# VH-VL binders against UPF0305 protein MTH_811, part 19

Target 1, 155 residues: UPF0305 protein MTH_811, of Methanothermobacter thermautotrophicus (o26902)
Amino acid sequence: MKGSDALIMALRNMAATLGVYDLMEVRVFLERSCRFVQERYRAIYVDAYMSMVVDSVLDLKAGFSGTPEMDDARYSLRDALKRLDEINAPTIVGLTVLYRTYVKGEPLHPPGTPFPGGFEVEKKDGVHYCPVKDKQSDNPEALCDICIARQSPLP
Below, E stands for the ipSAE of ESMFold2; O stands for the ipSAE of OpenDDE; V2 stands for 0.75 times the mean of E and O plus 0.25 times the DockQ between their complexes.

## First folded at step 9 (VH-VL)

Design w3 (from v1 with heavy chain H54S S55G; framework fv_firastotug; at its last look DockQ between E and O 0.69; V2 from the best seeds 0.00; counts 0 for: pae E 9.1 > 2)
Fold by ESMFold2, look of step 9:
Structure w3 (fold): chain C 155 residues (1-155), chain A 123 residues (1-123), chain B 108 residues (1-108)
Amino acid sequence: as target 1 above (155 residues)
Amino acid sequence: EVQLVESGGGLVQPGGSLRLSCAASGYSISSGYYWSWIRQAPGKGLEWLARIYSGGSTYYNPSLKSRLTISRDNSKNTLYLQLNSLRAEDTAVYYCARHPSYYYWSSGLFDYWGQGTLVTVSS
Amino acid sequence: DIQLTQSPSSLSASVGDRVTITCRASQSVSYSYLAWYQQKPGKAPKLLIYGASSRATGIPSRFSGSGSGTDFTLTISSLQPEDFATYYCQQYDSRPLTFGQGTKVEIK
């Protein structure tokens, strides 16, 4: 069994214990985290992240097993777990980040998430682009460093 | 209630040094935020100096980084700013301030400020 | 570095007046990451507006912000006695974080 298959098994075991109280905890966390997002975007961002969390949990409960090679990840799994603990994220958020990053190979901002100026997370020629990645480039504590997306060019 | 209180200011001769303290109460500085020092010369505008993340990483205004050090002591719930090689233009009220979160949409805002402490550099 | 220049540097106004303060950036401020603060004498600044146009919690609706790119404004629609203060814009698009030089609003 591959290293990524072992991770998927661990994530599926964690997902099996999740219920409505875990989703309430995530919503509270996201509402706090987005409280200074520009007002017209706030609900959209919370709802987009909640949808991503729900989809990840449902995929894991259904037995999803596809992964990219883990040596494409920008950080080791151990380092990612350490960073998730440092931000005091709910366990279900950590599960979602690990699943998206190391199992699906998808960015931490959901594709299509709107940003001021009409920008969004895009995929072009197999590469994901995020309009805000550079905002966190000098903060080693930010999760953007483990996100597979690259900085979008300016229009 | 969340409060930030600066201390350690005073009169210093040119070339001298001081360490400013910012005592936090009503919340833990280890909780997921950035903290900054900002100064204001008498009758003048505001200048951002440095920030520290709750996980310990720091960032400085490039024009000042060689003379300033930001730090913290989580067990004392206190932030520090070390000021060295002081000059007359460093005379200012020094504030500590909290950023609302570590996320990009708010990590550059200052939602809570201390009262300020005056540093005067003169002979 | 993004430099911010406010206009006017000072103004005199009466209670009930509409006041407009301009902030111009030396470079485009991406995503409208621009804030406004109020500072009263002897006090620390207070956040009024973030994201160019979003009011912070508890800020009266007479305060409004607008603008994008390099040109931003703060408007006080009907000046109240407690609004006599100095106002600063601040960009948080790029590091270092920078402030405008301030606009002092005084009673006429």
Scores: ipSAE 0.011, ipTM 0.607, lowest interface PAE 9.1, mean pLDDT 77
Fold by OpenDDE, look of step 9:
Structure w3 (fold): chain C 155 residues (1-155), chain A 123 residues (1-123), chain B 108 residues (1-108)
Amino acid sequence: as target 1 above (155 residues)
Amino acid sequence: EVQLVESGGGLVQPGGSLRLSCAASGYSISSGYYWSWIRQAPGKGLEWLARIYSGGSTYYNPSLKSRLTISRDNSKNTLYLQLNSLRAEDTAVYYCARHPSYYYWSSGLFDYWGQGTLVTVSS
Amino acid sequence: DIQLTQSPSSLSASVGDRVTITCRASQSVSYSYLAWYQQKPGKAPKLLIYGASSRATGIPSRFSGSGSGTDFTLTISSLQPEDFATYYCQQYDSRPLTFGQGTKVEIK
């Protein structure tokens, strides 16, 4: 079994243990985490994150049959796991991050997620772009370096 | 309720060192947040000094990096600051403060502060 | 580093007055990551506004923030006795974190 296949199986097994209570907990976690997001974006962010988590769990429970999109040029899975551990990410959050990044090939913010200044996460020609990608380069705890998104071009 | 209590301030000679403590209660400093030291010279503004993440990573104000060390003891739930080669300009009230989270939208904010501890550098 | 310059450095006002404090950044503050703090003598600063325009929990509605880019404003719509203090802007767009020099709001 390839490493990517092993990952998806592990994630499926993890997802199988998650239930409604875990989703409730993650909602509370996200609301707390986003409490200092600018008011006009807070609800959007919380809902976006929640949707990502729910979709990820449901996909995995349903037996996602897609091909993992692991890229050796990106942040290694090992290092991603280490980072998630270092920041004490909840299991369900870690699962979501890993699933989106290494299996789905999706950014950690879904397309359409708005950012101040009239920007948003975009997908163009199969490439995901994030307005804040390069703004997190000096934050060693940020997950942006793990994220598959590229920096949005300057307006 | 989060409470921060600074200690270790006092009179120090130029060229000496200070070591300040910040005892946290009601919240674990190892729970995945940032913690900073900020100082305020008498009658002056605020200057951010250093930040430490619960995971151990640190960031220093470049202007003072060579003289500053921020650290923590999880077992004591205490934050520390050491500043060496003290100068008169280092005279200030030193605050410890918590950042609401490690997320980029709030990692630079301060939601809880200690009462501060005064350090006076004088001959 | 992003330098923040507040204007004015001090002002005198009366209860009921509308007070406006400006904070100008030496470079654009991305995503309006600008905060305002209130500090009273002998006390630590208290967070008032974050994200340029969002009030922290428990902050009265008479406090409001606005602005983007390099120009930000804190407004107290009707000054109350407890509002006489020093106010600081602070950017958290980039490290090092930096504060304005402060604006002291005094009793006229």
Scores: ipSAE 0.542, ipTM 0.870, lowest interface PAE 1.2, mean pLDDT 91
ESMFold2 (binder alone), look of step 9: mean pLDDT 87; pTM 0.903

Design w4 (from v2 with light chain Y33W; framework fv_firastotug; at its last look DockQ between E and O 0.80; V2 from the best seeds 0.00; counts 0 for: pae E 7.4 > 2)
Fold by ESMFold2, look of step 9:
Order: sequence, then structure tokens, then C-alpha cells
Structure w4 (fold): chain C 155 residues (1-155), chain A 123 residues (1-123), chain B 108 residues (1-108)
Amino acid sequence: as target 1 above (155 residues)
Amino acid sequence: EVQLVESGGGLVQPGGSLRLSCAASGYSISSGYYWSWIRQAPGKGLEWLARIYHSGSTYYNPSLKSRLTISRDNSKNTLYLQLNSLRAEDTAVYYCARHPSYYYMSSGLFDYWGQGTLVTVSS
Amino acid sequence: DIQLTQSPSSLSASVGDRVTITCRASQSVSYSWLAWYQQKPGKAPKLLIYGASSRATGIPSRFSGSGSGTDFTLTISSLQPEDFATYYCQQYDSRPLTFGQGTKVEIK
């Protein structure tokens, strides 16, 4: 068993092997995942996720150090790894999810991410809110149960 | 190209059981996606019955949950629907359909359908 | 459960007509997660529209969708002979997944 420092070291080792080829694989994965997203949002979501992926890889390649800022007792690493394997996620997607969740303590959709109907991911009083979290409760591929965001209150 | 072919329909007795098969080709049912059964009574609309995720997780229409079992056999690349306690109202064309996976948005669309198999419940 | 009611149940129209079909939901359909299907006799349904307004790949531009909340519309801007079919709306916001009762379009 390893402590939380082992996670950061594993993420750095993964990031060291990644390049432009892996970014292309992520874009293909994201485009497939957004195939039935309404047309006017599709590029916005893909670009937002790609930016998040690039930032995560660059942070880790730059030698990010320190212990995770997040108490991970609420979010099982074992369950996250199982979920990532079940959706056949590209390695770089897995790296990004784990980095944001367990190291940065940030939601899987950044604040300001728009959703149809004028909703967005918000941060209020230190808590992140996602408008679609409860909509994914019966989707085994969804990672919403390991996302730090909570369901937005009903309007 | 993904193809879905249903079989196992025909004439069945009230009170009996029915097992339908859906043979998939052009894609492995264990590699991704959700797989559903949907039925259509003669002259009527469509009714969603159940789905199975490629990992084996299931979800059922609550109105039929006690009478249905959706299952699969990955080695035969085949989906199954078991319906028990058959009644005349179960007379319908039964379709299997695929809906996309890998989405973090709602994914209850059906992009590939089989041609259906007719079940007639009459004795 | 979200119930979907289509109007009209059937209609007759001439080639070249603009045809509209409505779908009303019993409660708001989040994010306009509503689809339209076309079904010809003896065949499985075919996806036309998703997300209320986005055409599926290969669907002719004469098919369009609109609406939000509880009220949605499918429009065929210039009816063609091959558009004789029954049309269904389907919500994919909540489970169970539900369909409208259908609208039969008969071409004169």
C-alpha cells in the first residue's frame, strides 16, 4: 500500500511518457464522447477538456511537488481506477481525472463550463456545483460520483 | 457496420415464458455501449423495456421489472431478453437497439436497431 | 416518468407541404434531451433529430426540430413522397426512457 505521495510520483511518471500523439488520442475520445451533444456546445466542451488535459500534463511535467491538497477519504482511488478502466479511457484522460480529483481538488468540468439551458458549473462559498451530476446517477460510465462538484440546487 | 438480428419470436401460450436473442455483428457487445430491448404492440407506439451496459450492469422499466431479465453471452456476442408470465398484451414486435456510451451527457439515444422479431401470445 | 403526447395523431398532406408535428412533455425535459424518429411500415425506427434540434448524420435538411422545456416541434419543410411514415418523439432526460404515441403522416 502507498501513501498519497506515491500517487503524485505515479502521475509524474505517466506524464513523462506523454506527447502530441496522446493529445490526438484524447481529442478522438472526447469527440466520440460528445457525438450527441447539441452542436453549438460540442466544440466548447472539447476545447475546454483539451485545455484542462494540457494544463494537467504541463503541471506534472514541470515537476509539481507537495502532498495532495485534498482529503481523499471521500473519493476511492480504487473505484476511480476501476471506472477509468471500464470506459477504456486513454491513459492521458485517466491522468487528468486523477490529478484534478486527488491532487488539485478541482471538478472534472471547470467553473464556467456552459450547459444547455443556460446552466454552468459554479463555485459558491468554496463549493463547486454541477448541473448534471444527478442526471448521471444511472450511467456506469459516468465519473460524476468521484467528481468533487455537488449537484446544483433546483432552480 | 454494426448489425443486430433478433430471433426467438413466434406463437407462445399465455402464462408461459419467452427468451429472445439478439445476435450482434460488426461490434463486440463487451467493448462498449448500452444495449436495450424495445417493443411495439401492433398499431401502437414504442415501449422501452430494459438495458444492459457492456460490463453487465442492468436497468429495467419499473412497470415490467418483476417479469424481465436482460442478459448477454459475450462469447456468442448475443443479448437476451427473458419475459415471464406472458399475457396477450405482450404481443408485439421486439427490437434490440444500441445506444452510445462514453458520454458524460445523457446517452439514451438509439443509433442502431435490429429489424425486430414478432411475438404472438395466443393459445 | 415523463409522458410525451404528440399532436396530431395523424395528418394528410400533399407533396411540397410544410408539415409540423408537436410533442408535449408532462414535465420539463432538461437540456432539450429530446429525439425524433421516423418509422416506415415493417421497419425499425430511424433517428432523425437529437437534442431537440440537431439532425442525425445523413438526414435531409428538410427535417428540422425546435423547442425546449415541455414543447417540441418536428418540421418537414417540403414534404416528399418518401416521408410517408409514423414519427415518434422520445425523451432521454430521465429513466424510464419514454416515447410519444406517434404521428402518422399520410401523403395524398
Scores: ipSAE 0.041, ipTM 0.651, lowest interface PAE 7.4, mean pLDDT 79
Fold by OpenDDE, look of step 9:
Structure w4 (fold): chain C 155 residues (1-155), chain A 123 residues (1-123), chain B 108 residues (1-108)
Amino acid sequence: as target 1 above (155 residues)
Amino acid sequence: EVQLVESGGGLVQPGGSLRLSCAASGYSISSGYYWSWIRQAPGKGLEWLARIYHSGSTYYNPSLKSRLTISRDNSKNTLYLQLNSLRAEDTAVYYCARHPSYYYMSSGLFDYWGQGTLVTVSS
Amino acid sequence: DIQLTQSPSSLSASVGDRVTITCRASQSVSYSWLAWYQQKPGKAPKLLIYGASSRATGIPSRFSGSGSGTDFTLTISSLQPEDFATYYCQQYDSRPLTFGQGTKVEIK
């Protein structure tokens, strides 16, 4: 079995154990995490994250019929797991991060996610760009180094 | 409720060293967040000194990096600051403060502060 | 480093007055990562505003922040007796974290 296949199977097994209580926990986690996000964006971010979490869990529960997009050039799975543990991320958040990153090849913020200054996460020519990618290099809590997105070019 | 209490301040001779403590309660410093030291000279503004993450990662103000050490003792839930080669201009109230968790944006805010401890550098 | 310059350094005002404090950055502060603090004598600073315009929990509505890029403003719509203090802006765009020099709001 390919590593990517093993991962998705593990994630599917994890997803199968998740329930409403886990969703409640992730909501609390996200609200706490976003409590100092600018007020006008806070709800947007929390809702976006919740949607990603729910979609990921449902997708995994339903099975995955696509081809995993695991890339060895990305942040290593081992280190990602370590990071998620270090920040005490709920299991369901970790699952979502891992699924999006290593299986779906999608950024940790969906395209269209706005950032102050009139910026947003974008997908162009198959590449995802994030306005804040390089602004988090010295933030150990940030998952940006795990995220597949690249830094958006300067306007 | 998070509480921070600084200690270790006092009178120090030029050329000496200070070692300050910040006892945290209400939250384990090893569980999350950033923790910083900020100082304020008498009648002056605020100067950020150093930051430590609960994992132990540190960042220093470049202007003082060579003289500063920020550390922590998880078993005591205490932060420390050491500043060497003290000068008169190091006279200040030294605060410890907590940064909020921020996973995808800057966490450079300060939501909880200690009462501060005064260090006076004088001959 | 990002230098923050507040204007004015001090001002005298009366209860009920509208007070405006400006903070200018030496370079653009990304994503409006600018905070305001209030400090009273013998006390630690208290967070008032974050993200340039968001009030911290428990902060009265008379406090407001605005601005982007290099120019930011703290406004007290109607000064109250408890508002006489020193106010600081602080950027958290990049390290080292930096503060403005402060603006002392005194009783006229």
Scores: ipSAE 0.410, ipTM 0.851, lowest interface PAE 1.4, mean pLDDT 91
ESMFold2 (binder alone), look of step 9: mean pLDDT 87; pTM 0.897

Design w5 (from v2 with heavy chain H54W S55N G56D S57D T58K N61S; framework fv_firastotug; at its last look DockQ between E and O 0.65; V2 from the best seeds 0.00; counts 0 for: pae E 10.3 > 2)
Fold by ESMFold2, look of step 9:
Structure w5 (fold): chain C 155 residues (1-155), chain A 123 residues (1-123), chain B 108 residues (1-108)
Amino acid sequence: as target 1 above (155 residues)
Amino acid sequence: EVQLVESGGGLVQPGGSLRLSCAASGYSISSGYYWSWIRQAPGKGLEWLARIYWNDDKYYSPSLKSRLTISRDNSKNTLYLQLNSLRAEDTAVYYCARHPSYYYMSSGLFDYWGQGTLVTVSS
Amino acid sequence: DIQLTQSPSSLSASVGDRVTITCRASQSVSYSYLAWYQQKPGKAPKLLIYGASSRATGIPSRFSGSGSGTDFTLTISSLQPEDFATYYCQQYDSRPLTFGQGTKVEIK
């Protein structure tokens, strides 16, 4: 069994244990993570992330069949799992991160996710750009280094 | 509520060393937030010195890196700052402060501060 | 390093006055990662404003912040007796974290 098949099976098994309580935990987690973000951006950011989480869980419960699109991940799967555990991320957040990164090859924030200052996650010519990636380089709670997005270029 | 209490300040000679303590209560220093030391010379502004994360990652002000060591003891819920090769310019009130860092956002500002401890360096 | 310069360094004002303090950064502060603190003599700083314009919990509405890029402003719309203090801006965009030199607001 390939490494990617084992990952997909593990993610499906984790998704099978998730329910409404886990969605409530994600919203609490996100609200805490955005405490000092301007209020008008906070709601949009939280809602975008929640939609991504729900979609990821539904994909996995529906028996998603796919070939992982991302080669040369920035983290080994083992290191990513350790790091997710270290930050005490809710299980559903961890599942979403692993699914998006290693199965879908998509950024951890959907395109259009807003950030203070009028910046957003953007997709251009098949490449995702994140406005905050470089700023998080020394934040051990950030997951930006396992995210496929590149730093947005300076204006 | 979170409380931070600094101690270990006092009078030291130039070239000496000192260890400052920051006792935390109302929150475990191992539970995901991170903490900094900031100082304020008499009549002057605030200067960030160092920070330590819950996973023991550490970062230092580049100008002071060679003379500072930040550390923690989770069993005592206490943070430490070791100051070496002290100079008159190091005379200041030293504060510990907490960073609210919830999941990759808004790191770097300070929501809780201790009362400070005075370090006086004189010959 | 991003250097922050506040203006003025001190000012004298009366109760009821509108007070404006500026903070200029040596390079752009991304994402409005700029905070303001109030410090009274013998006490630790207290967070007033974060994200350039958002009030921290419990901060009166007479305090407001604005600005982006390199230019930021703290405004006290009607100065109260308890507002005589020193005010600091702080950027949290880039390491090292840096503070402005402070603005002392004194009673006329």
Scores: ipSAE 0.006, ipTM 0.550, lowest interface PAE 10.3, mean pLDDT 77
Fold by OpenDDE, look of step 9:
Order: sequence, then structure tokens, then C-alpha cells
Structure w5 (fold): chain C 155 residues (1-155), chain A 123 residues (1-123), chain B 108 residues (1-108)
Amino acid sequence: as target 1 above (155 residues)
Amino acid sequence: EVQLVESGGGLVQPGGSLRLSCAASGYSISSGYYWSWIRQAPGKGLEWLARIYWNDDKYYSPSLKSRLTISRDNSKNTLYLQLNSLRAEDTAVYYCARHPSYYYMSSGLFDYWGQGTLVTVSS
Amino acid sequence: DIQLTQSPSSLSASVGDRVTITCRASQSVSYSYLAWYQQKPGKAPKLLIYGASSRATGIPSRFSGSGSGTDFTLTISSLQPEDFATYYCQQYDSRPLTFGQGTKVEIK
């Protein structure tokens, strides 16, 4: 079995065990994690993240396989797992991160997600760009290095 | 409720060293937050000194890096700062402070502070 | 390093006055990573504003922050007796973390 297939199976198995309690915990976790995000963005981020989590779980439960993205030169799955463990990410958050990153090939923030300065996550010519990709180097809890998005070009 | 209590301040001779402690309560210093030391010379502004993260990553003020050591003891829930080769200019109230944790923005602000401990460097 | 220069360094005001303090950065502060603190004599600083314009929990509505790039402002809409203190801006865009030199708000 290919590594990508094994991952998908593992994620599906994980998703099958998740319930309403997990979603509730995610909400609390995200609200706490975003409490010092600027107020005008906080609700957007929390909502977006919750939606991503729910969608990921539903996709996996429905048997979605996606297109594995495990062979590129970005953060290895091993390192991603380690990082998620280090930051004590809830299982459902880890699942979402891994699913989006290594299965769906999508950024951890969806296109359209706004950031300060009038910027947003964008998809151009099949490439995802994030305004804050390179602005999280001093934040060990950030998962931007795992994220498939590239740094948006300077305006 | 998070509380920080600094200790170890006092009178020190030039060329000596200080070792300060910051006892944290209400939250574990190993639970995923950043912790910093900031000092304030009498009648002057605030100067960031050093930061330590839950994974023991450390960052120092470039101007003081060679003289500073930030550390912690998880079992005691205590943060430490050592500053060597003390000078008169190192006279200050030394604060420990917490950086809030959040994933997608910088956590470089300070939400909780101790009351500080005074270090006086004088011959 | 990003240097923050506050203006004025000190001011005298009366209760009820509108007070405005500016903080200018030597270079652009990304994503409004700018905080404001209040410090009273013998006390540690207290977080007032984060993200340039967001009030910390428990901070009265008379405190507001604005600005972006290199220019930031703290405003006290109606100065109260307990607001006489020194105020500091602080950037957390880059290391080392840096503070403004402070603005002392004194009673007229």
C-alpha cells in the first residue's frame, strides 16, 4: 500500500470516531487560539476553521479520497505529525490539517480568507497564495510551514 | 487566574551576575505559551530581553544575547533569567511576562505581567 | 530593529479631555502588530490595545487604537482620573520586540 493510501485510510478511520463533542472542543480551542487575532477577523477565522473541520470530517466519512499530495518537497508527513503532537492539537484539528495538506492539496485557509492590509488567500493558476505565509517564522505554533500555500507577492 | 511573581532582585556589584526567578501560578509554563523577560530602568522605557517557548526555543535581544540566559523549570513552574557581566546600565526593574498563544498571528504582545523585581548594579 | 517614537513624550490634560498619543515606527509594522500598554507608577504595564485597534478584555471603550504601516494612534475619548499614567506602544512584528519611549499623561 502506498503511503498516501495508508494516510487516507487512517484519516477515514479517525473521522469515523469523531462526534459532536469533538466539534465542540474544536470551537473552544479555536476561539481561545484566536483570542488575540484582530476582532474584525476573529469571527471569520473561527467560522472558516470550523467549516473546514466539518467539511473534512464529512468528506472523509463519505469516502472522499482526493488527490494525494505527499511527494512534493514541502513539510514531510512525519514532521507534520510531530508538529501537531508538539502543539497538542486536537485530533480533529490534526485530521483536518493532514487531510487538507496531504490529501486535498488545499491551504489551511481557504481562498478568500481575509488578512490585515486588505489581502486574502488566493488561488492563481492552480497555486495557492497566502499573505502571511512568511510572517509566522517567530510563531512555533503556526502551521504555515506545513501549509501548501506560497507567500503572496508583495504589492 | 494567571499570576507571575518575580524574585531574586537586589544590590549587585558591577561585573557580577543576576539570577532572577519568575514563579508562575494558574497556568503551566510548559503548556504552549511564550514567556519573556522585560526590564525597565528607573524613569525609562521598557526593553525586551528574552523569550522562551514551550518547546524551549529561546530568543534574545541581540544587544544582550551574549550575557543573557533564559530558562525554566517545569517541575517548579518557574522561569529564570541570568544576566552576566553586569553594568550600571543594567539597573532596572525586571518583569516576567506571558505571551498569549495563537496560531496564525504573532504572539509577541504581553497579556500577563509580574510586578517586577528591582536589580541595582552599583559598587 | 524597529524603533517606535511616541509623540508627545508627555502631556498635561484634564478630566474629560480627549487625549491622543501617536506612535511612529521606523519601518512599516506588518499586519498591525502593534500593542498599547498603560503603566502606573510602581506597577507593571497593562495591555490596552492589540492588533493596533482591538481592545483587550476589560478595557473601557474610551480607549481606542488606530493606524497602520508606520503611524499608530491611541485615543482616550474622555480622560478619567484613573487614566493618568504612562502609555507605551509596542511592536511585535519582528524581533527584537520593541517599545516606544512612553508618553506620560499628567493631570493639568
Scores: ipSAE 0.398, ipTM 0.848, lowest interface PAE 1.6, mean pLDDT 90
ESMFold2 (binder alone), look of step 9: mean pLDDT 87; pTM 0.886

Design w6 (from v1 with heavy chain H99E Y103R; framework fv_firastotug; at its last look DockQ between E and O 0.09; V2 from the best seeds 0.00; counts 0 for: pae E 13.5 > 2, placed apart)
Fold by ESMFold2, look of step 9:
Structure w6 (fold): chain C 155 residues (1-155), chain A 123 residues (1-123), chain B 108 residues (1-108)
Amino acid sequence: as target 1 above (155 residues)
Amino acid sequence: EVQLVESGGGLVQPGGSLRLSCAASGYSISSGYYWSWIRQAPGKGLEWLARIYHSGSTYYNPSLKSRLTISRDNSKNTLYLQLNSLRAEDTAVYYCAREPSYRYWSSGLFDYWGQGTLVTVSS
Amino acid sequence: DIQLTQSPSSLSASVGDRVTITCRASQSVSYSYLAWYQQKPGKAPKLLIYGASSRATGIPSRFSGSGSGTDFTLTISSLQPEDFATYYCQQYDSRPLTFGQGTKVEIK
């Protein structure tokens, strides 16, 4: 069986073990990641990511049947798993990151998530671009290095 | 407290060039924030021109991108705006402003402004 | 670009009046990333409201903002002598950052 089928099976099995306590753990993780953002903006970010996490878990529980979309991932699955373990990410966060990155081929920030200067993640000619990827290079808690998006070119 | 002082305005000819300066004090322009240029034509609203991130990345209003250069000199704690191929529509008060930045979040609010410097393009 | 259009372009009011200024965006402004500024003659703008409805530090409670999507409102509940100024909306959702054309509030 190919590696992509093994990944989908592993993610589905992992999703089957998740419950309400795992959602609470995700919220704690997200609040820590936003601890230096003003409170009024934290709620928007946390709510958007919680919705994305829930959708990812439900999609996996329903049995994803598509072909994984990993056109230009920069890190191997093994290296991504190691990175997630290094930051002690909750299981459900790891599941969401791996599902979006290696199965859906989608960036870690959902469309419409605001960034400094009003930029957003966009897709051009099959490639995702993130406006803030390079700005996070010195932040070990940011997962931008395993995000499939490339840095947006200069405006 | 942060203070921003613009200079370099005055009367210029159409087709000419202009270099504006913004001297910052009370905060190092390399330590944080975005730093922006905004202009206001007489009796008109405000137009955002360009910004530079504290790390050096630059962003421009697309309508003026070919004619603008934003830059800085960290040793003088000073921002610059170069505007080329001046036209009558470039007549305005030019402000520099500090723009807070947030991780993973859009910025675009301006919490400190300079006093402005008037540029008049003749004819 | 997101174009912002304010209404009215000017108004006359008396001290104590309730003043309402609207700002309409040409496309939806995500997460209510809409701000309001006050500008007095010869001075730089001052931030009043951000996030459509949050007052900046030190701004009196008579200033309030509301709205979402494409329609936003600044309200001054009881106009004071120091409130005669020009007011601008500004979106900070997308590039370029854009401002409304302004609303001048004058003494009646």
Scores: ipSAE 0.000, ipTM 0.480, lowest interface PAE 13.5, mean pLDDT 77
Fold by OpenDDE, look of step 9:
Structure w6 (fold): chain C 155 residues (1-155), chain A 123 residues (1-123), chain B 108 residues (1-108)
Amino acid sequence: as target 1 above (155 residues)
Amino acid sequence: EVQLVESGGGLVQPGGSLRLSCAASGYSISSGYYWSWIRQAPGKGLEWLARIYHSGSTYYNPSLKSRLTISRDNSKNTLYLQLNSLRAEDTAVYYCAREPSYRYWSSGLFDYWGQGTLVTVSS
Amino acid sequence: DIQLTQSPSSLSASVGDRVTITCRASQSVSYSYLAWYQQKPGKAPKLLIYGASSRATGIPSRFSGSGSGTDFTLTISSLQPEDFATYYCQQYDSRPLTFGQGTKVEIK
């Protein structure tokens, strides 16, 4: 079994144990985490994250879709797990991060997610771009270095 | 509610060192967020000195890095600041403050502050 | 380092007045990573505004922030007696974190 297959199976098994209570905890966690995000973006982010979590869990429960995105040029699974542990990410959040990053090859913010300055996460020619990618280097809680997105070019 | 109480201030000779404490309550300093020291010279503005993440990572103002040490004792839920080679311009009220963090945004906001402790550097 | 320059350094106003304080950055502050604090004598600063325009919890609606890039503004729509204080802008775009020099709002 390939490593990617093992990951998918593990994530699926994890997802099977998650329920509505976990989702409730996620919302509380996200609302707290986003309390100092600009008000006009806060609800958008919280809702987006919740949607990602729900979709990920449901997708994994129903069966996985997409092509595994295991790239040695990115953070290893080991390092990602370590980071998630260090920031005390809830299991369901960790699952979502891993699923999106290493299975679906999607950024941790979906395309269309707005950021200050009139920017947003974009997908162009199969590549995801995030306007804040390079602004999180001194934020240990940020997972941007794990995220598959690239830094958006300067306007 | 989070409370921060600084201590250790007083009169210090030039060339000496200060060691300040910040006792935190209502939240474990090892559980999350950044924790910073900020000082304010009498009648002057605010200057950020150093920060420590709940995981232990430290960051310093480059202008003072060589003289500053920020640390913590998790068992005491206390932050510390040491500043060596004191100068008259180091005279200030020293504040500890909590920095809420966000996973996808830069930290650097201060939502909780201590009352401050005055350090006077004078011969 | 990002230097923040506030204008004016001090002002005199009366209760009920509209007060405007500006903060100019030496370089662009990304993503509106700009906060405002209120400080009264003998007290620690109190967070008023974050993200350039978002009020912190419990902050009256008469306080508002605006701006982007290098120019930011704090506005008190109708000055109250308890608002006489020194106000500071602060950027958290990059380290070191830096503050403006402060604006003292005094009673006319």
Scores: ipSAE 0.276, ipTM 0.817, lowest interface PAE 1.9, mean pLDDT 90
ESMFold2 (binder alone), look of step 9: mean pLDDT 88; pTM 0.908

